Miniprotein binders against q9bqp7. Designs and how they scored, part 43

Target 1, 240 residues: q9bqp7
Amino acid sequence: VPQNWFPIFNPERSDKPNASDPSVPLKIPLQRNVIPSVTRVLQQTMTKQQVFLLERWKQRMILELGEDGFKEYTSNVFLQGKRFHEALESILSPQETLKERDENLLKSGYIESVQHILKDVSGVRALESAVQHETLNYIGLLDCVAEYQGKLCVIDWKTSEKPKPFIQSTFDNPLQVVAYMGAMNHDTNYSFQVQCGLIVVAYKDGSPAHPHFMDAELCSQYWTKWLLRLEEYTEKKKNQ

## First folded at step 3 (miniprotein)

Design r15
Fold by ESMFold2-Fast, scan of step 3:
Structure r15 (fold): chain B 240 residues (1-240), chain A 89 residues (1-89)
Amino acid sequence: as target 1 above (240 residues)
Amino acid sequence: SREELWWRILELIEKGDKEEALRLLREYIEKYPDNPDALFLVAELLYDMGRPEEARKVLERAKELAKKTGDPELIEYVELLEREIEERS
């Protein structure tokens, strides 16, 4: 699929901040749908190299921890990520108050890790919000849309246990971000145009998070790769 | 660091920057010669780039190293890719 036929940016939308944008962040619920999610498309179209690397990582972890230990480890990583996202949503939402349990999450290493990034985040427009690309027929649930250092970004929060990072979600992060961006730019539930992405990798030990900023040109490059993955998914579904 | 270089390589592979990935994999292999996974990734990338004869030679090296390091799972991957190369030729 040629990128020019399905552009990531919507030519009908303004690049300028819109005064009519809501003052409260949007939170559109993800509805159950036959339409594939970004995560499903990416999981079903991993490259040969990604599959090999994931399988080798899994084999090594099972060798070290045992099968039950590996299961416990992966469950714990998932739970930590979920709690991190819950804490960030609470911190960035002006309408929410933190409860006793949430107070403990604010003291975590992951939250300490992102403090310097959060200082540069403002103008939150959406949190944990569903997006759908009406023409390309895919859906997603993005973490955050906000200004980072003055630029409106789709922001994706990731947790990592460096030097043993959780490999399964690492490789496709840029594709996930641009897929959400393209969907939001063509979703009638949103009125603004986002042109930048930000992937924030937070660390369990509280060491400073790594921000990976994606400008419009880089987003366009990854968009082309996302379109190829979506096309591959569609072809595989025909042959399943 | 070893971990840092490895993650840079994996990122390049994911992005599809195969030529740069191969360059860094060569640097990695020189520093860390006992990792047969690195040789296998070189072979996969070469095959994907339409260089099956070079891939086959690297697979021989990967298999020898996998036997030396006691990695039967990798030997299975090597043999699968060897068969794929033969079938498509």
Scores: ipSAE 0.209, ipTM 0.712, lowest interface PAE 3.8, mean pLDDT 82

Design r16
Fold by ESMFold2-Fast, scan of step 3:
Structure r16 (fold): chain B 240 residues (1-240), chain A 89 residues (1-89)
Amino acid sequence: as target 1 above (240 residues)
Amino acid sequence: SREELWERILELIDKGDKEEALRLLREYIEKYPDNPDALFLVAELLYDMGRPEEARKVLERAKELAKKTGDPELIEYVELLEREIEERS
């Protein structure tokens, strides 16, 4: 698909910025229907390379942990990721009172890992919020939109367990970020424009998280790759 | 051509033809040096073939390129293989 027909950034939003920013971050609930999610598009359009790399990872883990051990490991990774996201939403949300914050959620190594990144995060605009690209017809649920070191970013929080990282979706993290960005920039529920991305990989042992910043140029490059994946999805859906 | 070469390489790996896969991967990397996945596959094959020193060198290149392209998932995959090689050597 031609990028000039579907740009990642919305020029109309540069011309009419809001006079007042919401004091509370937006949290629009995800309403699923037949419109595909970013996650589904990416999962249904994995390349042979991505499938191969995931299969190699699974085989190595099963060899090490056994079938039952692998299932337990995968379940635990999923649960820890969910708890990590819940803790971050709580930490970054001004609406949560001290009483409403679960102390157990805030005591993970992943939260310790990300503390130095959080010091550079401010101006939260959206948390666990649904986005929809109205013309390209896809939806998503983004983790966070906030300023990182003074730049407004779509922020995606990832967990990793050293030395045995779980890879649920291979090499698609940048595509996920820009897909959310493009959707938000063209979603009437939002009035601002975001041009940067940030992928934060947090570690279970509390070692310092790794931030992967994506400037506007890099986001535009990944946007073209996302559009190709979306086109592949549309073609495959037609042939089902 | 790029897609056809890549698909051929993955097919050879799936069939266990590691020697031919490695040869085509080296040709692929010469033509398309910006793909960290290709470097990782070279390292995996070299390790499987009992050539861990060569695998370590390729993994370092894969990690550098993955950092440059903002690919945190591949960085973790590389670090896992680096650790496996270290523990067995």
Scores: ipSAE 0.014, ipTM 0.290, lowest interface PAE 8.1, mean pLDDT 79

Design r17
Fold by ESMFold2-Fast, scan of step 3:
Structure r17 (fold): chain B 240 residues (1-240), chain A 89 residues (1-89)
Amino acid sequence: as target 1 above (240 residues)
Amino acid sequence: SREELWERILELILKGDKEEALRLLREYIEKYPDNPDALFLVAELLYDMGRPEEARKVLERAKELAKKTGDPELIEYVELLEREIEERS
C-alpha cells in the first residue's frame, strides 16, 4: 500500500458532455519543467528483471544487426510509431490541414489494423494533450480521450512489430494509462471525469488490432501500482 | 511453441506473478536447455522471493552454461547477483 495514497477519480467531475465542452478536442502543450513525466518515472523504476531482459535484448539485436543497424532499427520503430500517432490525430481531429497532411499514411498496415477499433470511437475530447497532477507532481502527454463503445476512455495507441516488439510498450501500458487518467481527473485544464482506459495494439501487417479495455475497477487496481512506482521514484530522488 | 511460452513467462514476470513464472521457467529450461538467460531469471526470482540458497545453486548452473555458450555479459550479471546475495547474508 502506497504511503501517499490519492484517489484516481475526482468526485466533483462528471463523464457526461456539457454545454461548456469545446467543439474541438483539447490539445494542451507539454511545457518544460523539473516535474517528472510518467515515462521517466516508469523508466527509472523498472524492475531488475525488466532491466535485465531489456539489456539482453539489446545485446542480441546488436550482435544480429551491428551497432549502426540496431540504431537504425530502433529509430525506424520510433518513426513508425510517431507517424501512426500523427495519422490517428489527423483522422480523429476535425482540422482539414491535418487530414490532408496524413492522407498518404492511410495505406499503412498499422492504420488498416486499427480500422475496426476506430469505427467504435467517437466524442473525442482531447488529442496529444498534456496532463499534470498538481498534488502528486507528475506530468504526461496522453494520446487520446474519447468514447469507445459509449464509454469515455483514455486511449493509448501502440504499435507492435512481431517478432521483435518493444518490451516497454507492452508491459507498463496499463500504468501509463491510469497515470494519465489520474492526472487529467485532477488537472484544472480539464473539467470532465475519465474512469476507463483502452490500450490498442496495432500490427504492422494489418492484422486486426487488439483492444485491451480497462473498466473503473481495473483502473483502480493499476492506479495503486502506479502510486507505488511514483513513491519508489520519489524515494530514489531523495537518496541521490 | 518456444516463442509463445517465452512470451507468457515474460508477461508473468512483469506482472509480478513470480511463483507461476518460476513454474513455467522450469518447464522452459527442460525443453530448451541452451538459454542461460532463463536460468539467471530463475535465480533472480528466487532471490526476490526470499530463497537465496536456491538462487545460489541456480546461479552456478547459469554461470557454467554462460561459459559454455561464450556469454561474458551474462557471467557479469551472475557475479553481481552472487555478490549481492553474499553481502546480504
Scores: ipSAE 0.426, ipTM 0.827, lowest interface PAE 2.3, mean pLDDT 84
Fold by OpenDDE base, second read of step 4:
Structure r17 (fold): chain B 240 residues (1-240), chain A 89 residues (1-89)
Amino acid sequence: as target 1 above (240 residues)
Amino acid sequence: SREELWERILELILKGDKEEALRLLREYIEKYPDNPDALFLVAELLYDMGRPEEARKVLERAKELAKKTGDPELIEYVELLEREIEERS
């Protein structure tokens, strides 16, 4: 049980969009400060199993590709992920803010993969927007806040070369999503709250993406796990 | 601090700097003996560096300590690594 319990949902905020919600998605810039990011907290609180599995994966990849080949692969994966997020931001942005859509960014297997998900996405409220939890002292950059099948979600877009049909196969991604939800729900820059999460796993080959929907109950379960990870991180930093 | 050193070791492992990670783990074990987690990571790194016999010896010690501490998760990881060493040796 977390020692410092904090709710994921803010009872003072309405789930209903205020009629005054801007038609333009929020894009709050991430300020670099001493406050740890969600990603940093998760990386520094990985279990021994997670470390072991990642190192084993890395060793297998190095054996297959060589050291230089693995560096190139890693760089390419990072670049592909970045381009995918840029393309999604462009697609989900209002037409008036569309910088010249690099048509080449839209011609990817990952974009093809998410087309069926995008059909169910509407009411975009935030894109690539910073969140801060002032009380719990963490920050993050969320990909998207939008309605998925009529439910307001924090949406996190992931790229994969391998099928991830189960939410459990997404490792710490559920923790990342709920961390962003909890921060957003208590960030004064946002007038609304979210109760659901969505992880979308896009595939390089254009095969249909897997949506992993997280209802309020599942989000609450992962929130408890997130709080434990944050406490572990905080304790580690105090002992440094 | 103990935790700073541990975090640095984990960061190095994640980055794939095995030699420096192993060096710091040895320092960690000298300062903080009888840590089955540290011994497990040493065994894992030794195995990944192509030193399976040394890995096996360290892993046996990690297993014994893990059983004494009652950490079922670590015991599982030790057993997984043992099996992998056996299958590839």
Scores: ipSAE 0.019, ipTM 0.331, lowest interface PAE 7.1, mean pLDDT 86

Design r18
Fold by ESMFold2-Fast, scan of step 3:
Structure r18 (fold): chain B 240 residues (1-240), chain A 89 residues (1-89)
Amino acid sequence: as target 1 above (240 residues)
Amino acid sequence: SREELWERILELIEEGDKEEALRLLREYIEKYPDNPDALFLVAELLYDMGRPEEARKVLERAKELAKKTGDPELIEYVELLEREIEERS
């Protein structure tokens, strides 16, 4: 168990919408600071097995594509993911007009992949929004907070290209989601409670996306693991 | 399927469920014996779980398969872990 345990949920908050909630989804900008991000903590505390798998994947890709080809491939993967997130933010934002949307973003195979999930998403409360855990001292940028099948969730949108998965964007997905959740639940810029998570894996070829729903109990289990990773990160920083 | 089983193994490794990952890796290796990376992952997990003698035996198999498949990078990983086990145990 973590030495410095802190609860994921805030008993003083509710997941129910109230009249004081903004009509527009929140989008708090991420500020530059010395406080570590969720992704930095996770990247710096990967297991030996995760590191081995990532290095072996990199070696195989470089062998297949060459150094320059590998760089172009990884840059393109990053760009595709960024465009996917931008398209989803546009689709889910109530203030976007059809005339202002990028036609190319809306025609992506990834967007087609996620259509059946989007039918069950409503009540968007935050999009591409910064969260900070003031007590545990970490920061993050979450993708989306919205109701999925009637439950308020932190939603994380992922892209996947079979048979070569994007290892950097698939490792530690549940920890990333609960880290954002715990931060938001204790961030004074937000007033509501999130108790569920959703990881949506979208496919480049338009094959139906896979939703991985996390209920409150599962989120609590992953929260304990996130606290251990945060503790490992803090200890490593002291030794460097 | 092979791909689905492998993806589940990677998820378990990411989640830190070493015991279940080891169980599914053994099932994977029995069905698909041509992947030396799978054998190396078994050895790493066994070592992490305090079972270095079992890890050594699996590393021998991983090294032999890596030599047969022409994978010098994996042979290097095997030799590094063999050295670590020898020095620490």
Scores: ipSAE 0.300, ipTM 0.782, lowest interface PAE 3.1, mean pLDDT 83

Design r19
Fold by ESMFold2-Fast, scan of step 3:
Structure r19 (fold): chain B 240 residues (1-240), chain A 89 residues (1-89)
Amino acid sequence: as target 1 above (240 residues)
Amino acid sequence: SREELWERILELLEKGDKEEALRLLREYIEKYPDNPDALFLVAELLYDMGRPEEARKVLERAKELAKKTGDPELIEYVELLEREIEERS
């Protein structure tokens, strides 16, 4: 039973266009802090089922690849994800920052996978930008805030390798998105309100990415679940 | 494939589409009857859906299968879930 409740949307913020809209996307750096990140909260509050499934997946992969092979595989998955995010930031940014890196990053199957999604993305407001919920005291680094099919969304880009997906990174995606949304809506560094989410799952083989759109009602439902996870984290930290 | 079907089941569980997840889990169990992980997920899902009697029966089957596979960690985890269902009920 949730004892604490806070709204995901900020009633003091307007949906009207701001006359002081920046010409370039915001990119606020994430600072080291004792305040927990969204990722840390989610990792520390995994359900017994999530822990079991992750451990079973790890055991299967280790049996197939060996311990060194598993370590190499997970490192490569992480590196591919990082490259994918860097490529998307470059594509969506109005300024060319790294010409040679951008050319290499654009050659991945993951980028081919998201081409049809990118066609519907415009009005980029923030890229790889830090958010902090000032009242609930958590931080995060969101991927992108932009209009998708005319609606302002927090967009989270995910990579998936079939048939052996990295289960750990996909299970809490809706919670991650709404946590960033709630933080941004209450962060003084931002002046706009976002009410929708989008999770885009890209595939290594270039097959079409799957967009998972979250409207305001769905975001509110997941926000309630995020608040429970945050409360659980606080209780665990308090009691150790 | 086995792994693609399993991935889709986990995605449905995260999205909260419990009825569709249960349908695919039944399909998975038909194709892969030797996997106690699927029975374990069915038991947990049935309990979450307010069907604890069915959950206990499925969990009993998962425990039997886990003993046949000789996985002591899985056996212990199944027993922990059984206790959790009893204590929360």
Scores: ipSAE 0.006, ipTM 0.204, lowest interface PAE 10.0, mean pLDDT 76

Design r2
Fold by ESMFold2-Fast, scan of step 3:
Structure r2 (fold): chain B 240 residues (1-240), chain A 89 residues (1-89)
Amino acid sequence: as target 1 above (240 residues)
Amino acid sequence: SREELWERIWELIEKGDKEEALRLLREYIEKYPDNPDALFLVAELLYDMGRPEEARKVLERAKELAKKTGDPELIEYVELLEREIEERS
């Protein structure tokens, strides 16, 4: 049974706080090697439908904005996302110098959007940290591992200009979260167990962010889908 | 199965056999009438085939179902195609 061969949760690990858990959040650097990243696996295994729809969206956006306008739009979306992640790492980091340095980033609408979520976040254990699933041979860089409303979660921060009040609107983000979770639970650099996920969609205008909490059952369902995407990637690579 | 029929439809789309793909999509929708993705795909094919008025009618239904299922990405795709049809036909 595939679930028993490659489980998302590690039965040898506890979900309870441990005295051996680091007091400073872990930040293991991501090192490039031949092992595929979560994002690469997902990008290389898009369905024919996803590829078709993405290409049509691109063509229509270019039609509306012009080629230069489209490039500016996509560049701005990327830059805003990067700045948002940097600001969140600064806010959640215990290091005083990072918070002082990035003060102007802390005033963005995206940061205002997540304030109500951040009030429920504590016990930060990892920030911008690399994970590797040693058996399944994939790597990733997760945003954050912390307690959300008392539950230890892999937290993924997203920016959006349009409302995403339902998890169905977050694309492959659930797969990304569970891939990081499974990797961390089987990575010797970490000693704790994560069983929950959280996707937080922040809005540019400061409107309240939408949290999409994923309990253990939902994580297990998406883990099965992630394993299929990983298998598809591996088989495609052997045929290159 | 549902998945096998869906895969067959995409095989036809990739071959450029849009008439046959549209026929199978209509059969799919008869069995699964509340799938907004399938309705959107019908609209895409109809537009590609020079049938924009039929595409627009299908898009209205796709948008309604996408709102019910909470799929704002599909709503954005629908609205982009609606605008293209209005501006260019």
Scores: ipSAE 0.228, ipTM 0.695, lowest interface PAE 3.8, mean pLDDT 83

Design r20
Fold by ESMFold2-Fast, scan of step 3:
Structure r20 (fold): chain B 240 residues (1-240), chain A 89 residues (1-89)
Amino acid sequence: as target 1 above (240 residues)
Amino acid sequence: SREELWERILELFEKGDKEEALRLLREYIEKYPDNPDALFLVAELLYDMGRPEEARKVLERAKELAKKTGDPELIEYVELLEREIEERS
């Protein structure tokens, strides 16, 4: 059990629409400061096995593609992910009309991949929005908060290539989602409660995306593991 | 599938369930014997669980496979763990 345990859910908050909530999705900008991000905490606390697997993947890719080819490959993966997120933000924003100029962002296999998921998404409350846990001292930038099949979720959009393998940090994805959830539930910029998570893995070839729904119990289990990673990060930083 | 089994193993590492991870890794190796990375991970888990003699035996298998497939980077990992086991014996 983590020594600095804190609850993921806030009993003072409801997942139902609040009259004080804005009618448009929140987009709080991420402020750069000395407080660590969710991504940094996870990256700095990888297990020996995770580090080994990451290094082995890098070596195999470099052998296959060369150092320049590997850099180009990883840059392309990053760019595709960025454009996928930009397209989703545009689609889910109630204030934006899809313009002809933005058409290229909407035309991808990844967007086709998520169509069946998107039909079940409504009531968007936050898009590309910063969260901060004031008590536990970490920050993050979440993709989306919306209702999925009637349940308010922190939704994380992921891209994956079929069939060509490349590293996806899928093992840390649940931790990332619950870290955002716990931060948002205790962030004064937000007034609602999220108890569920959704990880959506979209495919480049347009194959149907795989949704990984996390109910409140599963989120609580991963929250405990996130707190252990945060504790490990804090201890490592004190010892440097 | 191979990918599903591998994902399950990675989830168990994340959860810290070393005994179940070891069980599934052994199953994975029986089905997919050409993966020296999986052998190395078995050795690491055995060592972490206080079973260094078994770890050394698995490391020899990993090293032989890595030499056969031309994987000098993995050989370096194997030799580092072998050294750690020897020095702490």
Scores: ipSAE 0.272, ipTM 0.742, lowest interface PAE 3.1, mean pLDDT 83

Design r21
Fold by ESMFold2-Fast, scan of step 3:
Structure r21 (fold): chain B 240 residues (1-240), chain A 89 residues (1-89)
Amino acid sequence: as target 1 above (240 residues)
Amino acid sequence: SREELWERILELIEKGDKEEALRLLREYIEKYPDNPEALFLVAELLYDMGRPEEARKVLERAKELAKKTGDPELIEYVELLEREIEERS
């Protein structure tokens, strides 16, 4: 699918704040239906290499932890990730949400890991907010839209346990970010333009998080790859 | 041809034809020596075939190349397999 038929950026939108834009970050609820999510599309169109690496990782973890131990481990990793996102949403939200903060969440190794990134984040426009690409018919729940070092970005927060990374969450991160970006740029619930992405990998041991910045050119390159994955998903669903 | 060779290698790995996959991976690496993922797959196959000492040596090469090419995700995969080999040795 040619990129010029479905551009990632919306020519009718500005990347500068508008006086009519909400002063508080947007949080549009995700309404699940037959429209596929970004994560579902990516999970159903994994490359043969990704499938092999994921299966090999599972086999090693099961050998170490047992089948029940593996299930407990993956549940704990998922829970830690969820708590990390909740803590970040709380930190970046207006003061009116202070009572919802959990002291223990704010003192985790992951939060310590990301502190130096957070000091460069400002102008938050959306948090844990649903996006829908009306023309391409996919939905997603993005983590954050904010300025990072002065540039408006779709920001995706990732957790990594260095000894035992959650492999499935690491390979498609750039595609996930640009899919959210393209959807937001064409979603009538939003009025601004996002042209940059940021993937932040936070570490359980508190070591400094790694920021992976994606400029407009890089986002356009990954957008082309996302369109191919979406096309593959659509074709696969018709043949099931 | 690069894409076709890579796809064939992944198909062989999926089918469990590890010896043939390893043969084509070595051919691929000779033509495209700057791909750390290819070296990592060699190490995975060697370990799975009961050749952990050879796998460890290839992992050292994969890690160094991944650092040079700026692939932090692959470095984590390498370190995970290095840990597994050490613990089972």
Scores: ipSAE 0.012, ipTM 0.386, lowest interface PAE 8.5, mean pLDDT 79

Design r22
Fold by ESMFold2-Fast, scan of step 3:
Structure r22 (fold): chain B 240 residues (1-240), chain A 89 residues (1-89)
Amino acid sequence: as target 1 above (240 residues)
Amino acid sequence: SREELWERILELIEKGDKEEALRLLREYIEKYPDNPLALFLVAELLYDMGRPEEARKVLERAKELAKKTGDPELIEYVELLEREIEERS
């Protein structure tokens, strides 16, 4: 159990839309300062085992692709992910028109992969929007908050060149989702409550994306794990 | 004891002393059967030594243990090595 437990859900908030909600999705810019990001906290609290495994994976990839090939591979993975997120933001924004969309953003196999998920997504409330937990002192940039099959979710879009049918295969992705959720639920820039998460893994070849839905109970379980990682980060930072 | 043996094993792997690392890993697993990474490292060394069928069997055990112990990152590494062995045979 974490020493400084804080609830993920805000009992004073509702997941239903109200009159104060904007007509367009929120996009609050990330104002970077000395406050750590979710991704930085997770990166700095990797165990010796996780670090060792990442180094072994890197060495095997370099053995297969060469050093330059590995750099090109990782650069391409990053670029494809960025383009996928830009395409999804464009598709989900109610202010975009078909003529205003970049044809190249819509051509990827990743977009084809996610089409069946997008049919169940509506009521978009935030896109590429900053969150800050003022009490726990961390920040993040979430991909999307929208209703998935009628439930308001923090949605995280992932790209993969291989199928990932199990949530356990998404590394720290569940921790990222609940960290964003907890921050948003206590961020004064937002007025609503999110209790569910969704990790969507899209595939380069256009194969159907795998949705990994996280209900409120599962989110609460991962929230406890996130609090432990955040506590570890804070202790390491204090001792430097 | 356990931590010192584990650190010694990782040091041997980093230095490329594969046969000695494998010997100590098997000793470690006999005493501490709850570490799926240890099984993964056995499989990786076996594959590097030209013993892919033995590596496959150990990877199956590693994946099963990783699921039981809640180690999703290790499952990813197991699946990567499984794919490499499959496509090279």
Scores: ipSAE 0.026, ipTM 0.527, lowest interface PAE 5.5, mean pLDDT 81

Design r23
Fold by ESMFold2-Fast, scan of step 3:
Structure r23 (fold): chain B 240 residues (1-240), chain A 89 residues (1-89)
Amino acid sequence: as target 1 above (240 residues)
Amino acid sequence: SREELWERILELIEKGDKEEALRLLREYIEKYPDNPDALWLVAELLYDMGRPEEARKVLERAKELAKKTGDPELIEYVELLEREIEERS
C-alpha cells in the first residue's frame, strides 16, 4: 500500500494547542467490535525470525524454570507491566489522586527507572485512550500523548526484565507507535496532530530508562512498514 | 534480497541443514555487518552443532555489537545462551 494514498500525518491538523482543545487529558474507552487491534495485526503477521527467536527464548526459560515456573514468571511479568502502566497514568493525570497502593508502586524499580524521563514530559493530552483509523479500519489503545522535550509524542511505556518477557514483542514497538499515531491523526475524536514517537524502556532494577525518540521522518518510514503488515493481515483474514 | 536470504537461512535450520545455514549466515553478516541478531544466531547454531567454544567467542562479538546498537533484549538472549553453555560444560 502506497504511503501517499494513506499518509500518517493529517495536513489539516496542527500540533499546537487551541482554545477548543480539552483542558484535561482525553481518555476514550476502547469499544469491542469486529475491527482488528494494532496488537492483533502485529501478532498475526510476525516474521519467521520473530517466531524463531521467541520459541528459542521460551525453550531456554522452560529449561531454567520448569514449565510451571515459566507460567508463573510470565504471569508475574504481565502483572508488573500492568501495574507500571497504572502507576504512570496516575502520575500523569491531574484528575487522579495517588492511593496507598500506588504510592508503594512509586518505589518500584520501574518507576525509579523512568524518573529522569518524566521530568521532560509535560502537556499531557491523552492517557490510556482508544484510537481508530477511520479509513484503514483498525483500532488501538495508546498509553500516552504528551510533549517530550517540547515535541508532541505518542509515548509507549515498556518494561524490560532479565530475561526478556514473552508477552511483549520489542521488534514491532516502532510499528505499534506509528500505527497509534496514524490512527489518532485520522480519528474524529481528536483534533490535534502528532508527528513524533517515543518508546521508553524501563528496567526492573531501577537502572535509567532508555528513551528511543522517533522523529517525523523515522515515523514515516515505519508507517510504510506498518501498512505492509496491515495489508498482510487483511489478506490472511480474506483467505480464512 | 536481505529478507529472502534470511528466510532461506531459517528454512535450512528447520530442515536440519545447519552447516549450509551457517555458511549463508556468515555471507549475510558480510553484507549486513551491523546486525547483532545474525551473530547471536551463528552462536546458537554453533552450540547446537556441538561447538560451544566457537559459540562463546561469537557471543562476545554479538554482545559488544548489541551494546553499541542499543539492543537490551538481544543482550538478554546472549546472556541466556552464555549461561546455558556454562551450565552444560
Scores: ipSAE 0.006, ipTM 0.266, lowest interface PAE 9.8, mean pLDDT 78

